# VH-VL binders against FYVE, RhoGEF and PH domain-containing protein 5 (Fgd5), part 16

Target 1, 194 residues: FYVE, RhoGEF and PH domain-containing protein 5 (Fgd5), of Mus musculus (Mouse) (q80uz0r647to840)
Amino acid sequence: RALVIAQELLSSEKAYVQMLQHLSLDFHGAVLRALENVEQEGREPLAQEELRQGLRELPAICDLHQGILESLEQRLGDCGEGQPQVADIFLAREQEFEHHAAHILQFDRYLGLLAESCLLSPRLATTVREFEQSSQGGGQSMKHRMLRVVQRLFQYQVLLTDYLNNLCPDSAEYDNTQSALTLISKVTDRANES
Short names: E, the ipSAE of ESMFold2; O, the ipSAE of OpenDDE; V2, 0.75 times the mean of E and O plus 0.25 times the DockQ between their complexes.

## First folded at step 6 (VH-VL)

Design rb5 (from ra21 with heavy chain Y111W; framework fv_rovalpituzumab; at its last look DockQ between E and O 0.62; V2 from the best seeds 0.00; counts 0 for: pae E 2.3 > 2)
Fold by ESMFold2, look of step 6:
Structure rb5 (fold): chain C 194 residues (1-194), chain A 126 residues (1-126), chain B 107 residues (1-107)
Amino acid sequence: as target 1 above (194 residues)
Amino acid sequence: QVQLVQSGAEVKKPGASVKVSCKASGYTFTDYGMNWVRQAPGQGLEWMGWINTDTGNPTYADDFKGRVTMTTDTSTSTAYMELRSLRSDDTAVYYCARDSPYYDSSGYYHWGMDVWGQGTLVTVSS
Amino acid sequence: EIVMTQSPATLSVSPGERATLSCKASQSVSSNVVWYQQKPGQAPRLLIYGASTRATGIPARFSGSGSGTEFTLTISSLQSEDFAVYYCQQYNNWPLTFGQGTKLEIK
């Protein structure tokens, strides 16, 4: 049933937003503070401005998914015996998915800049170690964590395909779900090119 | 010359507390985390915890949670470790040790305690 | 918590010979192992990091190997200053954990 799949979309979005908040609020903030302290101490930070620029996509991706989560909660909290309506939540945010595309296109460069900056800055390396060893870190590499940011889009393809197959073909929700799948597929095609 | 200099030996009674200092020189204190490691007489090394010297955020080994407090004073480049409710089996040499990153050519981080303080003997006896 | 187990507890070897020290982790730590040397009355000294990379100033007679759960420190052509206690330590996960030590003694 479509409602069961829509509830899975909601529950998995909650988990994803929690992961994004750890990355974009805790880690990103700690890295920015470490970079600011280096600049105030008179260090030469040419690569650090490039790293700062590369990090800017994470807060925007977090904001996007917080909005999606809020809309899913509102929509599915009131869902009755009829078909759910969730596809337009994605369509309304088409422009915001460009932050994912930007992340995908610069992904390897972003990881390279972080590694290079850690090589030049023991303070930044210390920040990354603390984050990786945190309660939820488990020793996983930063590359693995960054890949999880994009994995959600592939999960959307799977979930929305299953959702589509359980909708009435005559419904507006069916048409909107096809359009949402097209939107997500355009963004993920850039991952296959990178 | 990179150096960690610790406070002197102390003798305490059970139930008391001790605060050991560790003053860093020859490097930027806030760039590196600080470990605390102890060694009972004739025994091996035991990790007590780690502190981010930039933020002051500590992480403690489970055996010491509730009894240990680690702090820093960035203005004096000094780390502190306070151990409370001392017992006779807390008699040990207490070390501070700098947490240093090492990089291979592929950008992976390795870690080691490259600079150690001279150690502080804390004796707990009735 | 990852338990590091060293063997043997004591190793007696003659100067000029080879010593081989073992360290086993209770679960995989990849290559995230450090070796320290400690002489009586001194703080530990960093020898090897990343299981196999010598720290600055460590003589070539010290070598490390291993990955996963089993690690080895080898000292070739032992010198008089090499008789000490050796500790392995993993840094794959907090809490950081040490082996119980191997005492290298003159035969």
Scores: ipSAE 0.443, ipTM 0.793, lowest interface PAE 2.2, mean pLDDT 85
Fold by OpenDDE, look of step 7:
Structure rb5 (fold): chain C 194 residues (1-194), chain A 126 residues (1-126), chain B 107 residues (1-107)
Amino acid sequence: as target 1 above (194 residues)
Amino acid sequence: QVQLVQSGAEVKKPGASVKVSCKASGYTFTDYGMNWVRQAPGQGLEWMGWINTDTGNPTYADDFKGRVTMTTDTSTSTAYMELRSLRSDDTAVYYCARDSPYYDSSGYYHWGMDVWGQGTLVTVSS
Amino acid sequence: EIVMTQSPATLSVSPGERATLSCKASQSVSSNVVWYQQKPGQAPRLLIYGASTRATGIPARFSGSGSGTEFTLTISSLQSEDFAVYYCQQYNNWPLTFGQGTKLEIK
């Protein structure tokens, strides 16, 4: 049962990373290009620069989850039918989850900045529209897509809790999973404060 | 003055292709997407596609995929729509229309075609 | 695609009277609806966006309402220049889709 849950963790991570790559690479890139063109025309407001800064966490978050995905693939590929070891994948990346914390705390701010920047730049608005219509986004709004970044941490809580409940209490993986849950909870608690 | 000026009327044979131009003036061409909409005689409006004039990336309606190509020339602020394999039911007035965003205080964006070309009549007849 | 259905097909109203045009979406489009006016031999003109906001230069007698699947364009007191064909259009989903139009004619 624990293995099955770990496999669900892996499959959901794959889907999440694909979405995140689209946000981090395609959307972020498109926005930066649009803003550069506005700057070249001498029409860049201060809000656009702030937007650039606000979106900087996305690439870091993407890198984090790409690493998690790669580690999950390796661990689950090697364990066969045995007990997987996945909890340490999260624990080893505690510092990187600070980018998630920053994302959560600044979520409303950079969404507001995006909206404001789109108000001031039809070009940027057009870019956002193009991105939102893409099949990769399923027609979801940018706000919703950005929110999914936050929601993934809550998904970790659910999945890891279920994983924990199917481990032997005397196992090292059990203790590590508890630690991983504590780590994720510390980050998600900041979401509630925002 | 913001305006879109389209190329003149076309008469084509079935199987031929037509390319309609739409020249923009009075605003920054690459700041706004461009829609193409057609209207058969006595009929309603039909959306054909949309192009991001900044990136050149088009999105086509399914009914026209494979048969339509939308392009832009930023140096001349001109959008183009090419329709291939023409048939009689392609006879219509073709419009280019600027895609304009509107922002509301709730943080939502709205979109409307606020500037239209004068239309280009394309007649397909044997 | 989302189908926009307008009713009635033709509406006959006298000058000075109120006209109410309906537009229904096959699924929810939130408030992402625009209305256009088209006169014979002319390109369409944007009237309303966001279901209820008048475009620049549009007279106050034009108003839009609705959300979800039901939308209405109202002309409070018809002027001679208001007799035309009106189209609703959704921009909630791709592809963009228009209603079939309502012809507003003089009674």
Scores: ipSAE 0.731, ipTM 0.907, lowest interface PAE 0.5, mean pLDDT 92
ESMFold2 (binder alone), look of step 6: mean pLDDT 93; pTM 0.946
OpenDDE, look of step 6: ipSAE 0.730; ipTM 0.905
ESMFold2, look of step 7: ipSAE 0.409; ipTM 0.731
ESMFold2 (binder alone), look of step 7: mean pLDDT 93; pTM 0.945

Design rb6 (from ra21 with heavy chain T59Y; framework fv_rovalpituzumab; at its last look DockQ between E and O 0.69; V2 from the best seeds 0.00; counts 0 for: pae E 2.8 > 2)
Fold by OpenDDE, look of step 6:
Structure rb6 (fold): chain C 194 residues (1-194), chain A 126 residues (1-126), chain B 107 residues (1-107)
Amino acid sequence: as target 1 above (194 residues)
Amino acid sequence: QVQLVQSGAEVKKPGASVKVSCKASGYTFTDYGMNWVRQAPGQGLEWMGWINTDTGNPYYADDFKGRVTMTTDTSTSTAYMELRSLRSDDTAVYYCARDSPYYDSSGYYHYGMDVWGQGTLVTVSS
Amino acid sequence: EIVMTQSPATLSVSPGERATLSCKASQSVSSNVVWYQQKPGQAPRLLIYGASTRATGIPARFSGSGSGTEFTLTISSLQSEDFAVYYCQQYNNWPLTFGQGTKLEIK
């Protein structure tokens, strides 16, 4: 049963990383290009810079989850039908999850800045439209897609809790999973405070 | 003055191709997407596709996929629409129309075709 | 695709009277509807976007309302220049789709 849950964790991570790659590589890049053009026109340079800084966490978050995915694939590929070890994958990346914390704290601000920038820049608005209508995004708004980044942490809480409930309480993996849940909870608590 | 000026009327045989041009002036060409819409005689409006004039990425309606190609020349601020394998039912006035974004205080994006070309009549007859 | 259905096909109204045009979407399009006016031999003209916001230069007698699947364009007091064909269009989803149009003619 624990293995089945771990496999669900892996499959959902694959889908999540695909979405993140689209946000981090395609959308982020397109927005930066649009912002550069706005700067050339000399319009709202400070707001544009703040937006650029706010969106900088996306590539870092993408890197984090790409690493998680690779580790999950390796661990689950090697364990066969035995007890998987996945909790340490999260614990080893505790510092990287601070990018999620930053994303949560800046969420409303950079979305507001994005909206304001779109109001001032038809080019940026056009860029946003293209991505919102892209097949990879399922037609969801950018706000919705950005929220999915936050929501993934809550999904971890659910999945890891189910995983924990199917582990031997005397196992090292049980203790490590509890620690991983504590780690994720510290980050998600910031979301609740926002 | 913001305007779109299209190429002149075309007469084509079935199976031929037509390429319509749309020259933009009075605004930054790459700041706005471009739509192509056609209208058969006495009929309604039909959306053909949209192109991002900055990136050059087109998005076509399914009915035209495989037969239509939309392109842009940023150096001349001109959009192009090529329709291949023409049939008699392709006889229509073809419009280019600027895609203008609007943003409201509630955080929603709206889009309207606020500037239209004068239209290009394409007649397909044997 | 989302089908936009306009009614009536033809509307006969006298100058100075109120005209009400309907547009229905086959599924919810939120408020992502625009209205266009087209006169014979001319390109369409943008009237309303976001279902209820008048475009620049559009007279106050034009108003739009609705959300979800039901939308209305209203002309409070018809002027001679208002007799034309009117189209609704959704931009909620690709492909963009137009209604079949309502012809507003002089009674």
Scores: ipSAE 0.649, ipTM 0.860, lowest interface PAE 0.7, mean pLDDT 92
Fold by ESMFold2, look of step 6:
Structure rb6 (fold): chain C 194 residues (1-194), chain A 126 residues (1-126), chain B 107 residues (1-107)
Amino acid sequence: as target 1 above (194 residues)
Amino acid sequence: QVQLVQSGAEVKKPGASVKVSCKASGYTFTDYGMNWVRQAPGQGLEWMGWINTDTGNPYYADDFKGRVTMTTDTSTSTAYMELRSLRSDDTAVYYCARDSPYYDSSGYYHYGMDVWGQGTLVTVSS
Amino acid sequence: EIVMTQSPATLSVSPGERATLSCKASQSVSSNVVWYQQKPGQAPRLLIYGASTRATGIPARFSGSGSGTEFTLTISSLQSEDFAVYYCQQYNNWPLTFGQGTKLEIK
């Protein structure tokens, strides 16, 4: 039961990391190159600089989740394990989840800056169109992709709650999973406090 | 004025290739993507692909992948489409069309081909 | 790939009357539909984007509606210059796909 939920956490994390890699490595780099061309021509509006700074959280979030994925693969790669232990993977990275908190607090503002920047810069709009429509992008809107960065934390709450409900309350993994849920909830609660 | 001017009509034999040019004027060429669309006689419109005019990255419809090459020359503000291994059913008018963004009041963006070239007739016959 | 299906293939209408053209997507495209007009011997002309927003210079007699999979172009009080072929096109996903066209002709 617990193992099945842990395997779902692993498989969904793999999909999430692939999306983050495309977003933070390919899209972010393409946007920076587009903004550099505008700067070189002396046409950069101030909103585009704020967009550049706001997007810097994406590489850090990607690094966090690559680490989580690697650790999950190590813990769950041995088919001989009888009881999963994954909660400490999240607890070890508590400080790195602050990048998610920063993204959550500024999410709506970044979406607005992206839309405004695309209105002011056809070149940036062309970059966004290319990203959205590439075969690797899957055809989803940029807004949809940015929303998925946030949605993963809520997905963790669901998965870790189900996982917790299938653990022995006397186990260290139960205590660690409660702590991981508290950690994730503190990050997501900032969206409600805006 | 914003304008796309295409090269003249071509007559080709099966197995040959054709390269159609599309010269842009009146706007910053590298700011907008470029579509290529064709229309066989008496038929509808068929999208062939899109190119990022700044980076030169092309994206092709599956039916043309392997036979089409789209390029740009930013120094002359010109887009090119080359179609190889021509067949008789490639007889069509070939259009370039600028890919322009639009924004709605809800904060979503949309796209349309707002400026079209005059079209280039390519005839493929034995 | 998303298939766009237009109906009818030909619509015969008298000048001064209303024409209603239909476009159906094989899957949801949200509001990501454009309409083009093409007169004989000419390149297509952008009429409507975002399913319902007129492009600059398009007369008010042209209106678009729809969302999801079903879309409509309506032309009120037809003028002689409105008899042409009309194409819908989705931009929700690449490849971009056109409907097969609706020819609007004089009854």
Scores: ipSAE 0.396, ipTM 0.740, lowest interface PAE 2.8, mean pLDDT 85
ESMFold2 (binder alone), look of step 6: mean pLDDT 92; pTM 0.941

## First folded at step 7 (VH-VL; framework fv_rovalpituzumab)

Design rc1 (from rb5 with heavy chain T59Y; at its last look DockQ between E and O 0.78; V2 from the best seeds 0.68)
Fold by ESMFold2, look of step 7:
Formats: sequence, structure tokens, C-alpha cells
Structure rc1 (fold): chain C 194 residues (1-194), chain A 126 residues (1-126), chain B 107 residues (1-107)
Amino acid sequence: as target 1 above (194 residues)
Amino acid sequence: QVQLVQSGAEVKKPGASVKVSCKASGYTFTDYGMNWVRQAPGQGLEWMGWINTDTGNPYYADDFKGRVTMTTDTSTSTAYMELRSLRSDDTAVYYCARDSPYYDSSGYYHWGMDVWGQGTLVTVSS
Amino acid sequence: EIVMTQSPATLSVSPGERATLSCKASQSVSSNVVWYQQKPGQAPRLLIYGASTRATGIPARFSGSGSGTEFTLTISSLQSEDFAVYYCQQYNNWPLTFGQGTKLEIK
């Protein structure tokens, strides 16, 4: 049933948002603080503007998914008996999904900038180590955490495909779900092609 | 010269506390984390915890959580480790050791304790 | 936590000979292993990081190898000053863990 799959989409989105909040708030803030403290001490600034810009994509991704979660909670809390209507939640956020594609297309350059910055700044390296050792999943690298951002999009494809297969083909929700799958596939195709 | 100089040997009774100091010189103290490692007589090395010297955020090994407090004073470039409720099996040499990043020939990150204090013998006896 | 197991506990060799010290991790630590040397009454000295990279100032006779769960430290021609206790340590995860040590002594 479509409702069961929509409930799975909601529960997995909640878990994903919690993970993103930890990554976006703790890591991004810690790196910014380390860079700012080096400047406050009059030390040579690292390549800060480009690195800061690269890290800014995480908060935007977090905001996107917080909005999706809130909409899913409203829709599935309001209509537990009827056919769910969730596909338009994704369609309304087309431009925001471009954040995932932009992040992926610049992924190796941002990781290179972070690596070079850590080489030049033991303080920044220490900050990254603290985050990696204290975060969910233990000693996972920053690269693995960024990849989890993309992995959610593949999970959407699976969940929305299953959802579609349990909808009436002549319903508006069926058509909207096809459109949402097209949107998600466009973003994931860019991730695969760089 | 980069160095870590620790406070002198201590003799304590069970139930007391000890606070070991570790003064850094020759480098920017807040750029590197600090480990505390102990070694009981005739035994191996045991990691006690780590502190971010910039933020003061500590992380303690489970065996010491609740009994240990690690702090820093950035104005004097000094790290401190306090161990409370001492027992006879806490008799050991206590080391501070700088947590340093290393990069191999491929550019990957590694970590090692490159600078150690001289050690502080703490003896706990009745 | 990750258990590091060293073998043998004691290795007796003559000066000029080759020594091979073994270290096994209870789970994969990739190449995240450090080797230390410790002489009586002294703090440990960093020898090898990243399983295989010699620290600055470490003589060429010291070499490390391994990845995953199995690691070795090799001393190709023992000098009199090399008789000490050697520890491996993983830094893949907190808590940091050391092997129990291998004592290298004169045969």
C-alpha cells in the first residue's frame, strides 16, 4: 500500500534530517570558528573564501530537507485514512534540489581545499579530527558523510518508485509522483556524471 | 625547541586527588590537541583522553570518565590532568603528548604523538 | 573498541640481525597505525606513522608495512641502541589503543 510507503518516506526523512543537522551545524560551525580564530591571532589566512563558500552548501541542503520533513508530517498527520498526497512537496523545491548537484560537481575541489587547509593549519586539522571522532558513526571521514547526502537521493528513487507502483494510474498523485521521480533522477544523473 | 615539561613526582594516599601539569613551549599551544597517557609499572601504555586546547573540549576514555578532568590554560600554554578518588592501581607514570597531524607521500592524513612530556610518577600507597 | 595484539611478547636477537615485530588489529584500521619505541625510564618515541612512513630523523633500518588488520615493524640490521620495547597503536577510532608491547632484547 501507498500509505505504508509514504509513512516510510516520512520516518526515513526524519532520521536523515537529524543526521544533516549534526553535520551542518557542528562541522560547518567548528571549521568556521577555527578559521576565524587563526585570523584573530594575526596568523596568515588560509584560502578561506573558497573553502567557506564550498561548505555553505550543507546548511542549504539541511534547510531543504527540514522543509520536506515538515510538509510530510503535516500531510500524513492530516489524512491517515485517505490516499496520501506527497509528491508535490518535492516538485515545489526544484531549485533547492540543484544544491545537491552543485555540491557534487565541486566535491573533489572542496575536499582538496579542505585537505590543503588542514595541511597548512594544524588547528583546522585538529578541529576536523575532533568532529570525525565525536560524530555519529565514529571515525568516518568527511568524504563518507558528504556521500550520505547523495545516497538519500537514491533512497528517494527507490521509495518513490515503490510508491508509484501502489497508486492508481489515473490519479493526479500518480502523475505528480512520475514528475518527482524525473526531478530526482535529473539530480542523481548529474551526480554520476560530475 | 618544541617541548613539554611536566610537574614533579607525587605520592598520594588512596581516595586523594592528583593534578599533573604539562607546560608547552616552542610552538603555538592552541594549534594541537593534547593526549594524556599513563603507564603502570612494568605495564604497557594506556590512553586516558584528549583535549582540544583551543576550545577546552575534553574527551575521556570510558575507564576514566567520572574520575578525570582535563583542562588547559592558554595564557600559560599549560595542560592539566586531574585524577580523583585515587586507588593503588592508579600508581603509574602519567604522560602528556601532543597530538600531531602527518601527511604521507600520497597526501593522506595521519596522526601521531610526536612530542611527549618527561612523565610524572604518581604513587598511591597506604 | 579496537584491540591491538602484538607478537611475540619478547624477541631475542643478536646485534646485526633482522627483527620482525607483528601487530594485529581486532578490526580493520586501514593504514592508521603508529609504531613507538620506548627505552627504560624514557617517554615513547614516534618511529612510523601511516603504517609505513618513517618519522623525521628515524634511521632507514626501521621500516613498517601492512594494512587492514595485519602490520609489521622490521629492523633490518639491529644496533645496540635498538634494544627496547616497541608499541603499535591505532588511531582509526577513539579510544586510541596500544598493543601490549614487544620487548626486543639481546640473545
Scores: ipSAE 0.539, ipTM 0.845, lowest interface PAE 1.5, mean pLDDT 84
Fold by OpenDDE, look of step 7:
Structure rc1 (fold): chain C 194 residues (1-194), chain A 126 residues (1-126), chain B 107 residues (1-107)
Amino acid sequence: as target 1 above (194 residues)
Amino acid sequence: QVQLVQSGAEVKKPGASVKVSCKASGYTFTDYGMNWVRQAPGQGLEWMGWINTDTGNPYYADDFKGRVTMTTDTSTSTAYMELRSLRSDDTAVYYCARDSPYYDSSGYYHWGMDVWGQGTLVTVSS
Amino acid sequence: EIVMTQSPATLSVSPGERATLSCKASQSVSSNVVWYQQKPGQAPRLLIYGASTRATGIPARFSGSGSGTEFTLTISSLQSEDFAVYYCQQYNNWPLTFGQGTKLEIK
């Protein structure tokens, strides 16, 4: 049962990383290009600069989860039908989750900044529209896509809890999973404080 | 004044291609997407596609995929729509229309075609 | 694609009277609906966006309402220049789709 849950963790991480790549590479890049053109025209408002700064966390978050995905693939590929080791994948990346914390804390802010910037820049609005209507996004709004970044941490809590409940309490993996859950909880608690 | 000026009427044979131009003036061409909409005689409006004038990326309606190509020339602020393999039922007035964003007090974006070309009649007849 | 259905096909109304035009979507489009007016031999003109907001320069007698799948365009007191064909259009999803139009004619 633990292996099955780990496999679910892997499969969901794959889907999540695909979404993140589109968000961090395609959308982020497109927005920066749009903002650059606005700046060249002398119409760069302060809100757009703040937006640019706020979006800088996306590439870091994407890198984090790409690393998690790669590690999950390796660990689950190597263990066969044995007990997987996945908890340490999260523990080893404790510092990288600070980008998630930052994202959570400023979530409402840069959503507001995005809206304001689109109001001031038809070009940016057009860019956002194109992104939202892209086939890769499934027609989801930017807000929903950005919210998924936050929601993934809560999904980790659910999946790792289920994973924990199917481990031997005397195992090292059990202890590590508890530690991983504590780590994730510290990050998600910041969402509640915002 | 913000305006879109399209090329003149065309008469084509079945199987031929037509390329309609749409020149924009009075605004920054690359700030707004461009729609193409056609209207057969006595019929309603049909959306053909949309192009991001900044990136050049087009999005076509399924009915026109494979037969339509939308392009832009930013140096002349002109959008182009080419329709190939023309049939009699392609006889219509073709419009370019600027895609404009609107922001409401609730923080949502809305869209409307606020500036239209005068239309280009394309007649396909043997 | 999302199908937009307008009713009635033709509406006969006297000058000064109220006209109510209906537009129905095959699935929810939130408030992402626009209305256009088209006169013979002319390009369409934007009237309403966001289901209920008048475009710049549009007279106050024009109003839009609705959300989800049911939308309405209302002209409170018809003027002679208001007799035309009216189209609704959704911009919630690609492809963009228009209603088949309602012809507003003088009674």
Scores: ipSAE 0.743, ipTM 0.912, lowest interface PAE 0.5, mean pLDDT 92
ESMFold2 (binder alone), look of step 7: mean pLDDT 93; pTM 0.947

Design rc2 (at its last look DockQ between E and O 0.82; V2 from the best seeds 0.67)
Fold by ESMFold2, look of step 7:
Structure rc2 (fold): chain C 194 residues (1-194), chain A 125 residues (1-125), chain B 107 residues (1-107)
Amino acid sequence: as target 1 above (194 residues)
Amino acid sequence: QVQLVQSGAEVKKPGASVKVSCKASGYTFTDYGMNWVRQAPGQGLEWMGWINTDTGNPTYADDFKGRVTMTTDTSTSTAYMELRSLRSDDTAVYYCARDSPYYDSSGYHWGMDVWGQGTLVTVSS
Amino acid sequence: EIVMTQSPATLSVSPGERATLSCKASQSVSSNVVWYQQKPGQAPRLLIYGASTRATGIPARFSGSGSGTEFTLTISSLQSEDFAVYYCQQYNNWPLTFGQGTKLEIK
């Protein structure tokens, strides 16, 4: 049953990386271009500047998760019939994961800043409409996409808990999964405090 | 004063192409998307597509994909719609219409608040 | 594609009376409906956005209501200039789609 949950972690990571790639490569660039025109006029509201600064981390967040995905593909492509070993993938990236998790958790706040910025900028409103209606966007609202950025960390918590419950307590993978879950719970607990 | 001024009427043969222009004035052209809408004689309105006037990125209605090209020239604040492989049932008035955002307590809304005067394209053998 | 269906096709009403025009979407469009007026030989004119909010310069006798799949445009105390064709249009999803129109004509 542990292998099934590890495969779910892999498949959901694929979906998450695809979403991050679209945000990082397509939407983020379009938003920055729309906001640059406002800055050229010298009237950029504080909400727009804060949104711009918050989104600068998005390419690095995408790179982190591309690395996690590649490791999951390697481990589960080689697994065969044995117990999977995936927990160390998170532990090996502990410092980078903690750093980016703090920025990921701010994306709910960035949703509010986006709405405020669109009110003040028809150009930005037009950009968001185009993204929401594009075939790459699938008609999904920007609200849903930004919430998915945040929700992934909580999804890891759920998946790793279920995974842990299906591992032999004497195994190294059990210990590593417990450590990975502790890492992820630490960052999600910070979100509740802030 | 915000306005959209379109090119004049055209008569074409089947298989030809037509390119309609739409010149904007009185507002910042690149702040708003542009719709193209047509109306066959005695018929209703049909959306053909939309273009992001800032980036030039178009989105076409399925019925027109492969036959339509929408472009902009930001230096002249002009949008263009080219329809190729014309058929007799392409005879219509073609409108450009500005895509404008509105905001109220329920969120964002969109409407075509400024329309060009229309361009009659007649396709006959 | 979301199909917008208007009824009736034509509506004959006397000046000073009230007209009620209906628009039905094939699936929910929330409140994402706009109404246009088109007089002969003219481009359409935006009347109502967000199903119920009048555009700038539109007289108070025009009102809109509805959400989900059913929408209504009401014109109270009809004036001679109100006899025209009216279109609803959804902007919930591309492609943008119009109803087929309701012709409001003098009885």
Scores: ipSAE 0.518, ipTM 0.829, lowest interface PAE 1.6, mean pLDDT 86
Fold by OpenDDE, look of step 7:
Structure rc2 (fold): chain C 194 residues (1-194), chain A 125 residues (1-125), chain B 107 residues (1-107)
Amino acid sequence: as target 1 above (194 residues)
Amino acid sequence: QVQLVQSGAEVKKPGASVKVSCKASGYTFTDYGMNWVRQAPGQGLEWMGWINTDTGNPTYADDFKGRVTMTTDTSTSTAYMELRSLRSDDTAVYYCARDSPYYDSSGYHWGMDVWGQGTLVTVSS
Amino acid sequence: EIVMTQSPATLSVSPGERATLSCKASQSVSSNVVWYQQKPGQAPRLLIYGASTRATGIPARFSGSGSGTEFTLTISSLQSEDFAVYYCQQYNNWPLTFGQGTKLEIK
């Protein structure tokens, strides 16, 4: 049933956004504070400046998914037992998915910069340790959490494909879902090339 | 010279509180977290908690939650551990130990590389 | 919490001989194990971190190995100053936990 799959999409998006908020707001903020202190002391290497640049996509990605979540909640809350309309939620945000593309392309570089910066800054390492051990992260490493950002797009492919298979082929939602899958595939192709 | 210097020995009655200090020198205090570890006479080491000296956020072992408070004073580069509602089995040497990060090809590693000299706390009626 | 179990409780070895100390974790801790040495009346001293990397200033006769749940500290040729209590500790999960210690004594 298409509605059941859409509900799974919503529930998984809620969990994902919670993780993403912790990553983009709490971790990002903590890292920037740690780096600012190092800079103030005159000990900031170039790698730390590059690290700040690497983190800049996280807030935008967070905003994207917060918007998706809000739209999903509204659409599924209003449709009752009828045919949901969720595909256009993704299509309307095509431009915003460019931040995901950037994240995928910079993934390895970002992780390398984080590791290097932690090596050079005990303060930053301590910050990362505190974050990785937080209950919100389930004890997952930063690498794994950053990877989940990429993995969410692949989850969309799976969920939207299942959704598509349960739609009437002659429906507008079917066509829109195909378009949404194409959009997501364009972004995930970059992941495969990285 | 990197070192941690702790406050002197304490003798307390059951039900009382004790606050141990640990003064850091020779390094930037806020760059490293601080652990507290205790050791009862003739026994092994027991981890009590950890504090981020930069943020002041502590993480406590479950056995001490509600009874221990870890704090820092960045202006004096000093960490503090307060243990309340003392009982006889709290008699131990209490150590502060710097939490030092290491990184290699396998990832992040952590060790307590600098220790205070220890503070004996005796709880007796 | 992760339980660290050391064996043997006491190890008697002659000077110049090889000593092997075991540490087992109740669940996998990857390579996130550290070893400490403690002499009577002194604070512990860091020996090994990351299961196999010697800390600065630690003699080459000390070595660590292992991953997952089984770890070993080896002293290739015991010196008089090596007789002490040794502790393993995991830093894979909170809370940090220590083994109960192995006393290395002179035979």
Scores: ipSAE 0.730, ipTM 0.903, lowest interface PAE 0.5, mean pLDDT 92
ESMFold2 (binder alone), look of step 7: mean pLDDT 92; pTM 0.942

